# Designs tried in a protein design chat: miniprotein binders against a2bj90. Part 64

Target 1, 235 residues: a2bj90
Amino acid sequence: MSRSARRKTSALNTVLRVVEVFASIQGEGPFTGTYSVFVRLAGCNLRCPFCDTRYAWSLEAGKPLGVEELVEEIARYEPSLVVITGGEPLLQRHPLNSLVEGLESLGLRVQLETNGILPAPARDEQLWRVYHVVSPKDVPVRVPGAKLHPSWVDYARATGRAWFKFLVANEQHVREVAEYVAKLGIPRSRVYIMPLTPEKLDMKELLELHSRIASLAVKWRLNFSPRLHLLVQLP

## First folded at step 22 (miniprotein)

Design UB28
Fold by OpenDDE base, fold request of step 24:
Structure UB28 (fold): chain B 235 residues (1-235), chain A 84 residues (1-84)
Amino acid sequence: as target 1 above (235 residues)
Amino acid sequence: SEEIRKRAEEAIRAAQEALKEVIERAKKTGDDELQWLAKLAEIYLRAAARAFQKGDYDKAEFYLDLALQIIEEAKEMLEELKRK
């Protein structure tokens, strides 16, 4: 490989398209309540009708940021967790591995949020070492083009560092999740159900929806993910 | 298209009428679960209507379909409660 090809590959691996960086509490999944820096990456391979972050769908919505600069920015917040989210973070897989390497070198914990369409990390990726919350969009609510990549099940089994978070509205949705994860061989201990909340929900309605879905989680022996940030009015 | 908009508007109206009937019937039963389903359908149908008003027809359709599913679940539950 020519020196120019190595420089081009190195340059492509050092820049992320970033929509926003902010500190908050992780409101969802296994790390709920954790003081976190959120890095919202630009670009998504889905167009979920219920997406609250539609502004991140286009790569052009993100600013190009150097990985080193982004690591320094994140480190200033002294986070207990770095949450990499976006549209779909794995669309920027190469520079994302470099980001993870930088963050881990500082002793920072990293959690990725992904829709699970793209392959899980391979053993040689820095992403292999971090935590992943996979949010399938094929069950119980089906988004066109969504399909969980089977490698996420294998990754979860191999590492214990993946969880699967499903949006649900009612008991039928919870049933469908239970059947789906059983069929895929995903342990129930790795499954979270989360209320499907529309925007601008009244707090009373939001609380009741949380209560109903939490009760279903207990009934079905699944983990419950709140939308804690909505309940406590954080970003 | 204007035709898509019109059809979506008609579908939302029809769902609102169906939901109104379910809410009225649910109130008469006193069943908490049924009342919740009626409320849940209302939540999503309001989301559909808001999306429609914003011209977000994909979101409107999504929440409409979800509301309709819950309305049907509530209707089924109403029929089960009448048989008891």
Scores: ipSAE 0.846, ipTM 0.935, lowest interface PAE 0.5, mean pLDDT 94
Fold by OpenDDE base, last read:
Parts: C-alpha cells; sequence; structure tokens
Structure UB28 (fold): chain B 235 residues (1-235), chain A 84 residues (1-84)
C-alpha cells in the first residue's frame, strides 16, 4: 500500500459521523440504571417502522467528529458507561474501533447497541473487548432486510460479552423469541425481552405494558428490559 | 397514492369497529387477560391512527397489523371463555 493509501485509511479511521452526544441513564438491557454517555452515530441499514430515532438514518444527519475530540467530550461527563448507538454503529466500524481504543485507554466501559445484521467483532478488533447488546429485527417483529448474522451467536459464546434484546407485544411474541433463541443455541440468560412501545403512550398504559411483559418474562424464564428512560422521563 | 391512503383509512376504521365489539364483550367476562388484550389492541390502533394522520403509512400499517393480530387473539380468547 502506498503512503497515500495508508494516510487515507488512517484519516478514514479517525472521523465519525455523530448525530448527538448526551448523558442519561441507560434505560434498557443488562446495564439498565447505569449513568451513561450516549453516542448516537449516523446511518442505518434498516428502516424500522417503529424506530424512535429516524433522524439518525442518514449518514448526512451526522456531523463529522474526530475520534480524539469525541473521547475528550465523553470523558468530561465522567460516565459509568459509554453507550455507542445510532442507526447502526457498525456501519462506521473502522473509526468505531479507534473510538473504543481511546475510551478503553481512559478505563471507560463501553457498550455497543447493534441490530446484529453486520458481522460480530473479530478477535483483532478493539470492538472484541467491549459489551454488545444485539437487537434483532427479524424476530418476533420482522423488518424487511433484517437477519441476525450468525457470528453474534459465536461471539456471545466465546466472550460472554453479548446479550440479545427482542421487542415484544404479547405472549405469542415471547414464545417466538423463546423458540428462536433455543434454535440458535443462545442461552436464555443472555436474552432480554422489551415491551414494544409506541410514541406518546400514556404513563399508566406504559406502566401496565411494562408490568404485563415483565410477567411474561418471568413465566418464560427470560430477562426483562424496561424502557426505563420513558418511565422516568429522561432522554 | 390516494387509493393506498383510502384503503389504510378504511382498514383503520374496520379495526376500530372490531375493537369496539371486543371491548364490550371483554367487559362482560370480567377476565383480566382479555381486558388487557383489548386495551393493548387499542394502544397500537391509536398508534396506527396517529401515524396515518402524519402521513407515515409504513408506521401506520405496522401498528395496524399488530393491533389486528391482538384483536384476533382476543376474539379467540372470548370464544374459549364461552366454552367454559
Amino acid sequence: as target 1 above (235 residues)
Amino acid sequence: SEEIRKRAEEAIRAAQEALKEVIERAKKTGDDELQWLAKLAEIYLRAAARAFQKGDYDKAEFYLDLALQIIEEAKEMLEELKRK
């Protein structure tokens, strides 16, 4: 590779398209309740009808930000966790590995949110070391073009650093999740079910939906993910 | 198209009528699970109607289909409760 190709690959590895950076409580998955900085990356490979972050679907919705500047911005919040989310963060895999390296050098814990369509991290990626919450969009709710990449099951088994979070509305959806994870050999201890909540739900209805899905989680011996930020009215 | 919009509007109205019947039947049973399914269908059907009003037809269709599935589940449960 020419010196010019190495410089172009180096420059491509140092800039992220970022929609927003904010501090809040992680409302979902295994880290629920953790004081977190959220980094929402731009671009998504899906168009989920129920997506609450549609403004992140285009890469152009993000501003170019240097990895070093982003690490410094995150560090100022003194987070207990850095949550990398977006549309689909793994669309920016190369600069994302550089971001993870920078954050880990400061001793910060990192959790990635992904739809699981793109391959899991390889052993030589910095992303191999972090936590991953995979949110499949093929079961029980089927988004066109969504398919869980099989390498996420292998990654979960090899590292113990992956969890799978499924949107559910009723017991039939919970059954489909249970059957799906059993077929794939995903341990139930790594599976979370989360209520499928529409926008602008009444707080009483929101709480009742959480209660009903949590009861199904107990019945089906699965973990429950709240939408805690919606319940406590945080970002 | 205007035709797609009209069909979606008609489908939402039909679902609202079906849900109204389920709600009235559910109240007579006193069954908590059935009453919840009726309420859950209402939640998603309202989401469909709101999406439709905003011109978000993909979201409207998604929540309508979900509401219809729950309405059918509630109807099946009503028929099971009548057999007991």
Scores: ipSAE 0.845, ipTM 0.934, lowest interface PAE 0.5, mean pLDDT 94
Fold by ESMFold2, last read:
Structure UB28 (fold): chain B 235 residues (1-235), chain A 84 residues (1-84)
Amino acid sequence: as target 1 above (235 residues)
Amino acid sequence: SEEIRKRAEEAIRAAQEALKEVIERAKKTGDDELQWLAKLAEIYLRAAARAFQKGDYDKAEFYLDLALQIIEEAKEMLEELKRK
């Protein structure tokens, strides 16, 4: 196969199915409060009943977009952080690695959000060098089929670039999280608990739920993640 | 089907009745944590009922199960406070 044909085949392999690109504030996890551009990739390997981004479940919900074009679009926002989310972004792993390469070549800081079912990055992947917030859905919320791949714990230990974020409703859930991360050897400094917020909460309920989960985080010596974008009414 | 829908509706109604009792008993105790548990159960039960009305039965079942778990937690706490 000629050099020209090989390059054209490679260009076809650098397409991502993208649902939306928008600027906002990272509202969750260790980078809370950071001016961010969100890239929501299509497709998910879960159907969580509490999901608030169901419109991203189908791969067909995404528009095909070339990686170079996407990098240019993201750069125009001048983000302090690029958040790659979805659905489940690792379903599009190969072109995602190309996107990460492009973003890093511009000096842009990248964070991936994942449910952790698919394996953590290998050392030879571009994704190896970026930050990851892993949100397991098997504990405490018990979503069927949501088993954390053990490689994420190995990756976190090897790199220090992964954090684990858990949806919790009450102290029983926090106890389950604490037991889970202890068994896996995940240090508490890498663990976030976050309120499980159904839709249509009024502001008083939303604030009280945040307050109660934050108090539990202090009690159990875990990090607290807000859902800040809900509190400040941003997307 | 109709049977599944009717059973889900009955389960939600039963949970709503149980919650009314828990709310009343929690208020009488004056215990902040117990009153919060009752409120938290109400939050998730409302989410279940709303999801049921929209035909989202997976979401309805998830929040109903969570609400029932919290109702049981509140009942247990009520018994502990009563024995003190």
Scores: ipSAE 0.860, ipTM 0.932, lowest interface PAE 0.6, mean pLDDT 92
Fold by ESMFold2, last read:
Structure UB28 (fold): chain B 235 residues (1-235), chain A 84 residues (1-84)
Amino acid sequence: as target 1 above (235 residues)
Amino acid sequence: SEEIRKRAEEAIRAAQEALKEVIERAKKTGDDELQWLAKLAEIYLRAAARAFQKGDYDKAEFYLDLALQIIEEAKEMLEELKRK
């Protein structure tokens, strides 16, 4: 069996459970505004009450898709960024590393979205080389079981490739975030606060909430993340 | 389950009554931050009520608790402004 044949056999055994693949704009965090392909992986280790993507909670919600086929599908979009999200993508860590390897071999830039409960990438993982936006759910929104793994702070310091994004409703929440990141040693330059936006807000309410949280970001010297896709009505 | 549903319904009604008073008092003050807090509480209370009607009691409880915290903050500000 040739080296090429062995590679094909391994790739056929590497499968991700994928809920959806689609093109849109990255609306949140440091890459806001970037033309992106989103890959939503199935499964989550949390059941956040405010979750917008509950249809991705169960691993059973994903359809099996081979990594090589998925790489080809993503590449056809010619994305400026590939956003791997979910559920919680790190529940499928092994085939996810294979996906990242394939995407990076084509020169595609990759960003992972994670709730940070599972550990940060090790140096020998393909995930080590990509960007991460970590959204802890223990503060201020206090989702049970949502403790941030401390390795993410170490990873951010070692690599400069991780940022921390927090949902906030008001200044009390921002104060809690500020105290939390200070205790963990996360510098302000790595921290984003983002408005907690329930469904069915009209545009005036959505804009005012953005304005108020952005003003708090300036006051507290933190970065602001919009939910830009909501403002421009994209998925 | 039926007990949880009834408690959530009662709690939402009570929050709606409290919010009505807060909105009226906040408007009379003319204070921008206080009026925003009242509006913000209304936003989350509407989200709680919508979730409750759909049977999503975890979401309803989350947004109700948030709305109640903001209502309490607004009440504290009303007392502070009264003393000024």
Scores: ipSAE 0.850, ipTM 0.929, lowest interface PAE 0.7, mean pLDDT 92

Design UB29
Fold by ESMFold2, look of step 23:
Structure UB29 (fold): chain B 235 residues (1-235), chain A 84 residues (1-84)
Amino acid sequence: as target 1 above (235 residues)
Amino acid sequence: SEEIRKRAEEAIREAQELLKEVAERAKKTGDDELQWLAKLAEIYLRAAARAFQKGDYDKAEFYLDLALQIIEEIKEMLEELKRK
């Protein structure tokens, strides 16, 4: 196949639809506080009513970027962590694996954020080697169609590179999460509960909610995730 | 649709009235957890009302249902305290 034909085929196989790329602090989960570059991919297989990134739901919201170009853009930030998020990044699985390959070749650490509906990485995928924060939406928030794929639990056990993060409002929600993770065999050390924060809370309300959910995390022996970016007013 | 909007508006108004009642009862108990739950229901009901005013009826319904669940939890706890 000619060099020109290979280039066209490669461009088709190595293009991602990207909504935004920006630097900030990872505000949630096990890597909270890390200087990060966020890559928000377009498209989602859910329409969560509480979603604060609805502008990423449609694939049409993203602009096409070549993977090589994107890797170069990310590298210029000199991030400590690259967070791939969206929508649902696994809807663009094939070119996403190419992006991960490029980032890892530069020694950049990668974390994926996913709703867990699509299967966990296979051993022969580049995604197998990166970190994953899985946010199931079927419990306690009960988003229709949001069933966690069971392979994520197997993946977490096999690799130690996945954590599960749940939005909770109160102790009843935490009880539901505890029952859910016990049923699935997810160890407590891999579980985070995070406050369900509507828009436009003032700082006092944000702190009160954080404090109450953190106390519940201690009571239920689960990890607590803040929404640090809200507390420090970063994107 | 207009009918769905009218039903949501009525449901939010009814929840606001119910919350006012249960929040006053919670305050009279002096119980910290009941008072927090009342505040939490207020937070989510306010989110529902804001979403409704912006025409985001799915978000409004989600937060309204959350607020109502918390209101029911408060009512159950108040009844338990009364029986003691």
Scores: ipSAE 0.854, ipTM 0.933, lowest interface PAE 0.7, mean pLDDT 92
Fold by OpenDDE base, look of step 22:
Structure UB29 (fold): chain B 235 residues (1-235), chain A 84 residues (1-84)
Amino acid sequence: as target 1 above (235 residues)
Amino acid sequence: SEEIRKRAEEAIREAQELLKEVAERAKKTGDDELQWLAKLAEIYLRAAARAFQKGDYDKAEFYLDLALQIIEEIKEMLEELKRK
């Protein structure tokens, strides 16, 4: 490979398209309550009808940011966790590995949010070392074109660094999740159910929905993910 | 198209009427779960109507279908209660 080709490949691996960077509390999954910096990456391979972050669907909605600059920006917040989210972060896999390397070099913990359609990290990727919350879009809510990539089950088994978060409305959805994870051989200890909340719920309805789904989580012996940020009115 | 919009509006209205009937039946049972499911269906049906008003037909359809599934679950539960 010519020196020019190596420079072009290095430059492509050092820029992310970023929608927003903000500090908040992780509201969802195994790290709920953690003071976190969120990095919302641009671009998604899905068009979920219930998506609250539709503004991130286009790659063009993100600004190009250098990995080094982004690491410095994140570090200024002194986060207990860095959450990489977006549309689908793994659409930017190469520069995302460089970002993870930079963040880990500072001793920062990293968690990825993904829809699980793209393959899990390989052992040679920096992404192999971080935590992953996989949100399948094929069960119980079915988004066209969504299918969990089987490598996420293997990754979860091999590393212990993946959890699966499912949107649910009622007990029938919780049953479907229980059957699905049993069929895939996903341990229940790695499964979270989260209430499917439409936009602009009042606090009373939001709290009642959380209570009902949490009760179902106990009944079905699954973990519960709140939408804590919505309950405490944080971003 | 205007036809798609009209069909979606009709479907939301029909679901509202169906929900009203089912919610009245659920209320008469005194069963907390049935009353909750009726409220849940209302929450999603309101989300469908809001999406429709914004011209977000994919979101409207999604929440309409979800509301209809819950309404059907309530009907099944009501028929099971009549057999006991």
Scores: ipSAE 0.854, ipTM 0.939, lowest interface PAE 0.5, mean pLDDT 94

Design UB3
Fold by OpenDDE base, look of step 22:
Structure UB3 (fold): chain B 235 residues (1-235), chain A 84 residues (1-84)
Amino acid sequence: as target 1 above (235 residues)
Amino acid sequence: SEEIAKRAEEAIREAQELLKEVIERAKKTGDDELQWLAKLAEIYLRAAARAFQKGDYDKAEFYLDLALQIIEEAKEMLEELKRK
């Protein structure tokens, strides 16, 4: 390969398609309440009917940003956590590894949000070192084409840096989650259930739904994920 | 198509009628869990109707199916409560 071809391939590995960058509180999963910078990447391999970020489904919805520029932008917020989210961040795996390397060099903690369809990080990837919240879309709500990649269970066992977050509506959904994680050998301590909230719930309905699902989490000995950002009216 | 829209509208209407009956029966039992299931079904059925009005038929179908599942769970619970 010519020096020109290597430079073009290196340049492609240093650009991300980014929808938005913003500071907020992490509202979901094991890092709930953490002051975080959110990096929403463009493109998704799913079309979940309940998705609240449909504007991120197309790669064209994102602007091309250099990894170096994005690291500098993130660092200006002085975050306690960098949350990489989007449609599916792992569609941009190569430049995402470069982003993680840059952020870790500054001592920043990184958490990835993923649907778990694509393979977990390998040991030689920078992504191996970060935290992952995997949100399966095959149980209890079944999205066409969604299947948890088995390597996420292995990654969780090997590193202790993965959690699994499931959307649930009722006790039947919680039962299906409990059976699914038991079958896969996922420890209950790594499992979060989260309310399936439609858009434009009033605060009373939102609070009651949170209360009901939290009670089911206790009953079934699972962790509860709020949607804290919705409860406190943050992004 | 107009036909898909019409069928979706009819299905939402039928679900609204079923839900109305469940809500009325749930109020007579005084059972908190049953009343919650009826309310939960209403939440998702309203989401289906809103999605339908926006022409988002995938979202409408998703929330309709979820509402119908909860309505059936509530009906089963109503029949169990009558046997006690």
Scores: ipSAE 0.850, ipTM 0.936, lowest interface PAE 0.5, mean pLDDT 93
Fold by ESMFold2, look of step 23:
Structure UB3 (fold): chain B 235 residues (1-235), chain A 84 residues (1-84)
Amino acid sequence: as target 1 above (235 residues)
Amino acid sequence: SEEIAKRAEEAIREAQELLKEVIERAKKTGDDELQWLAKLAEIYLRAAARAFQKGDYDKAEFYLDLALQIIEEAKEMLEELKRK
């Protein structure tokens, strides 16, 4: 590979379109409660009607940032976890792998949030070694065009680094999730159900919904995910 | 687009009327699950109405459909309790 060709390839792989970077806690899934830096990448391959971050749908919503600069910015927060989210982060897969490499070289723990439409990481990708929370949008919430790529189940079994998180409103939804994960062979130890919480719920409503969905998680022998950041009023 | 908004507005109004009756009937039963279903429907219908007022018609339709499903579930439980 000539030095000129290497430079062009490197420039394509070292820039991410980033909507926002901020510190908070991870409020959902297996790492709930962890002091985190969130990196919201631009672009999404879905238009979920309940999406609260539609400002991240377009790639043009993101500002171009060099991966090295982004790693340094993230490191200054001294996070216990780096959460890469979006939009759909895997739309920027190549520079994302570069970001992961930089973060891992500093010993930073990384978790990706994805809708699971694009394939799971290959073994030779830096993304192979990080944690993933996969949120399929085809059950029980049926978003047009959403379909979980089957490689995520294989990846979860091979690595133990992926969990599946589903938004649910009631027991009918939980039953649909249970049937779905059984059909796909996803072990229930890897499955989280999480309350579907619209905007502007008061605290009493938030707590009651959490309580009801948590009770269903116990009944159906599934893991429960809160939306803790809403309960403690963090971004 | 304007026709879609008009249909959504009417559907929300109709759901609000149905919900008022369901809430009252659920309270009279004293059944915890029924009262929760009525409250849950109220939560999502309120979200639908709020989204509609902000012009977010996809979100409004999503929460309206969810609220209507829960209203129907609650009505079925009310009819079952009546037959008991």
Scores: ipSAE 0.826, ipTM 0.919, lowest interface PAE 0.7, mean pLDDT 91

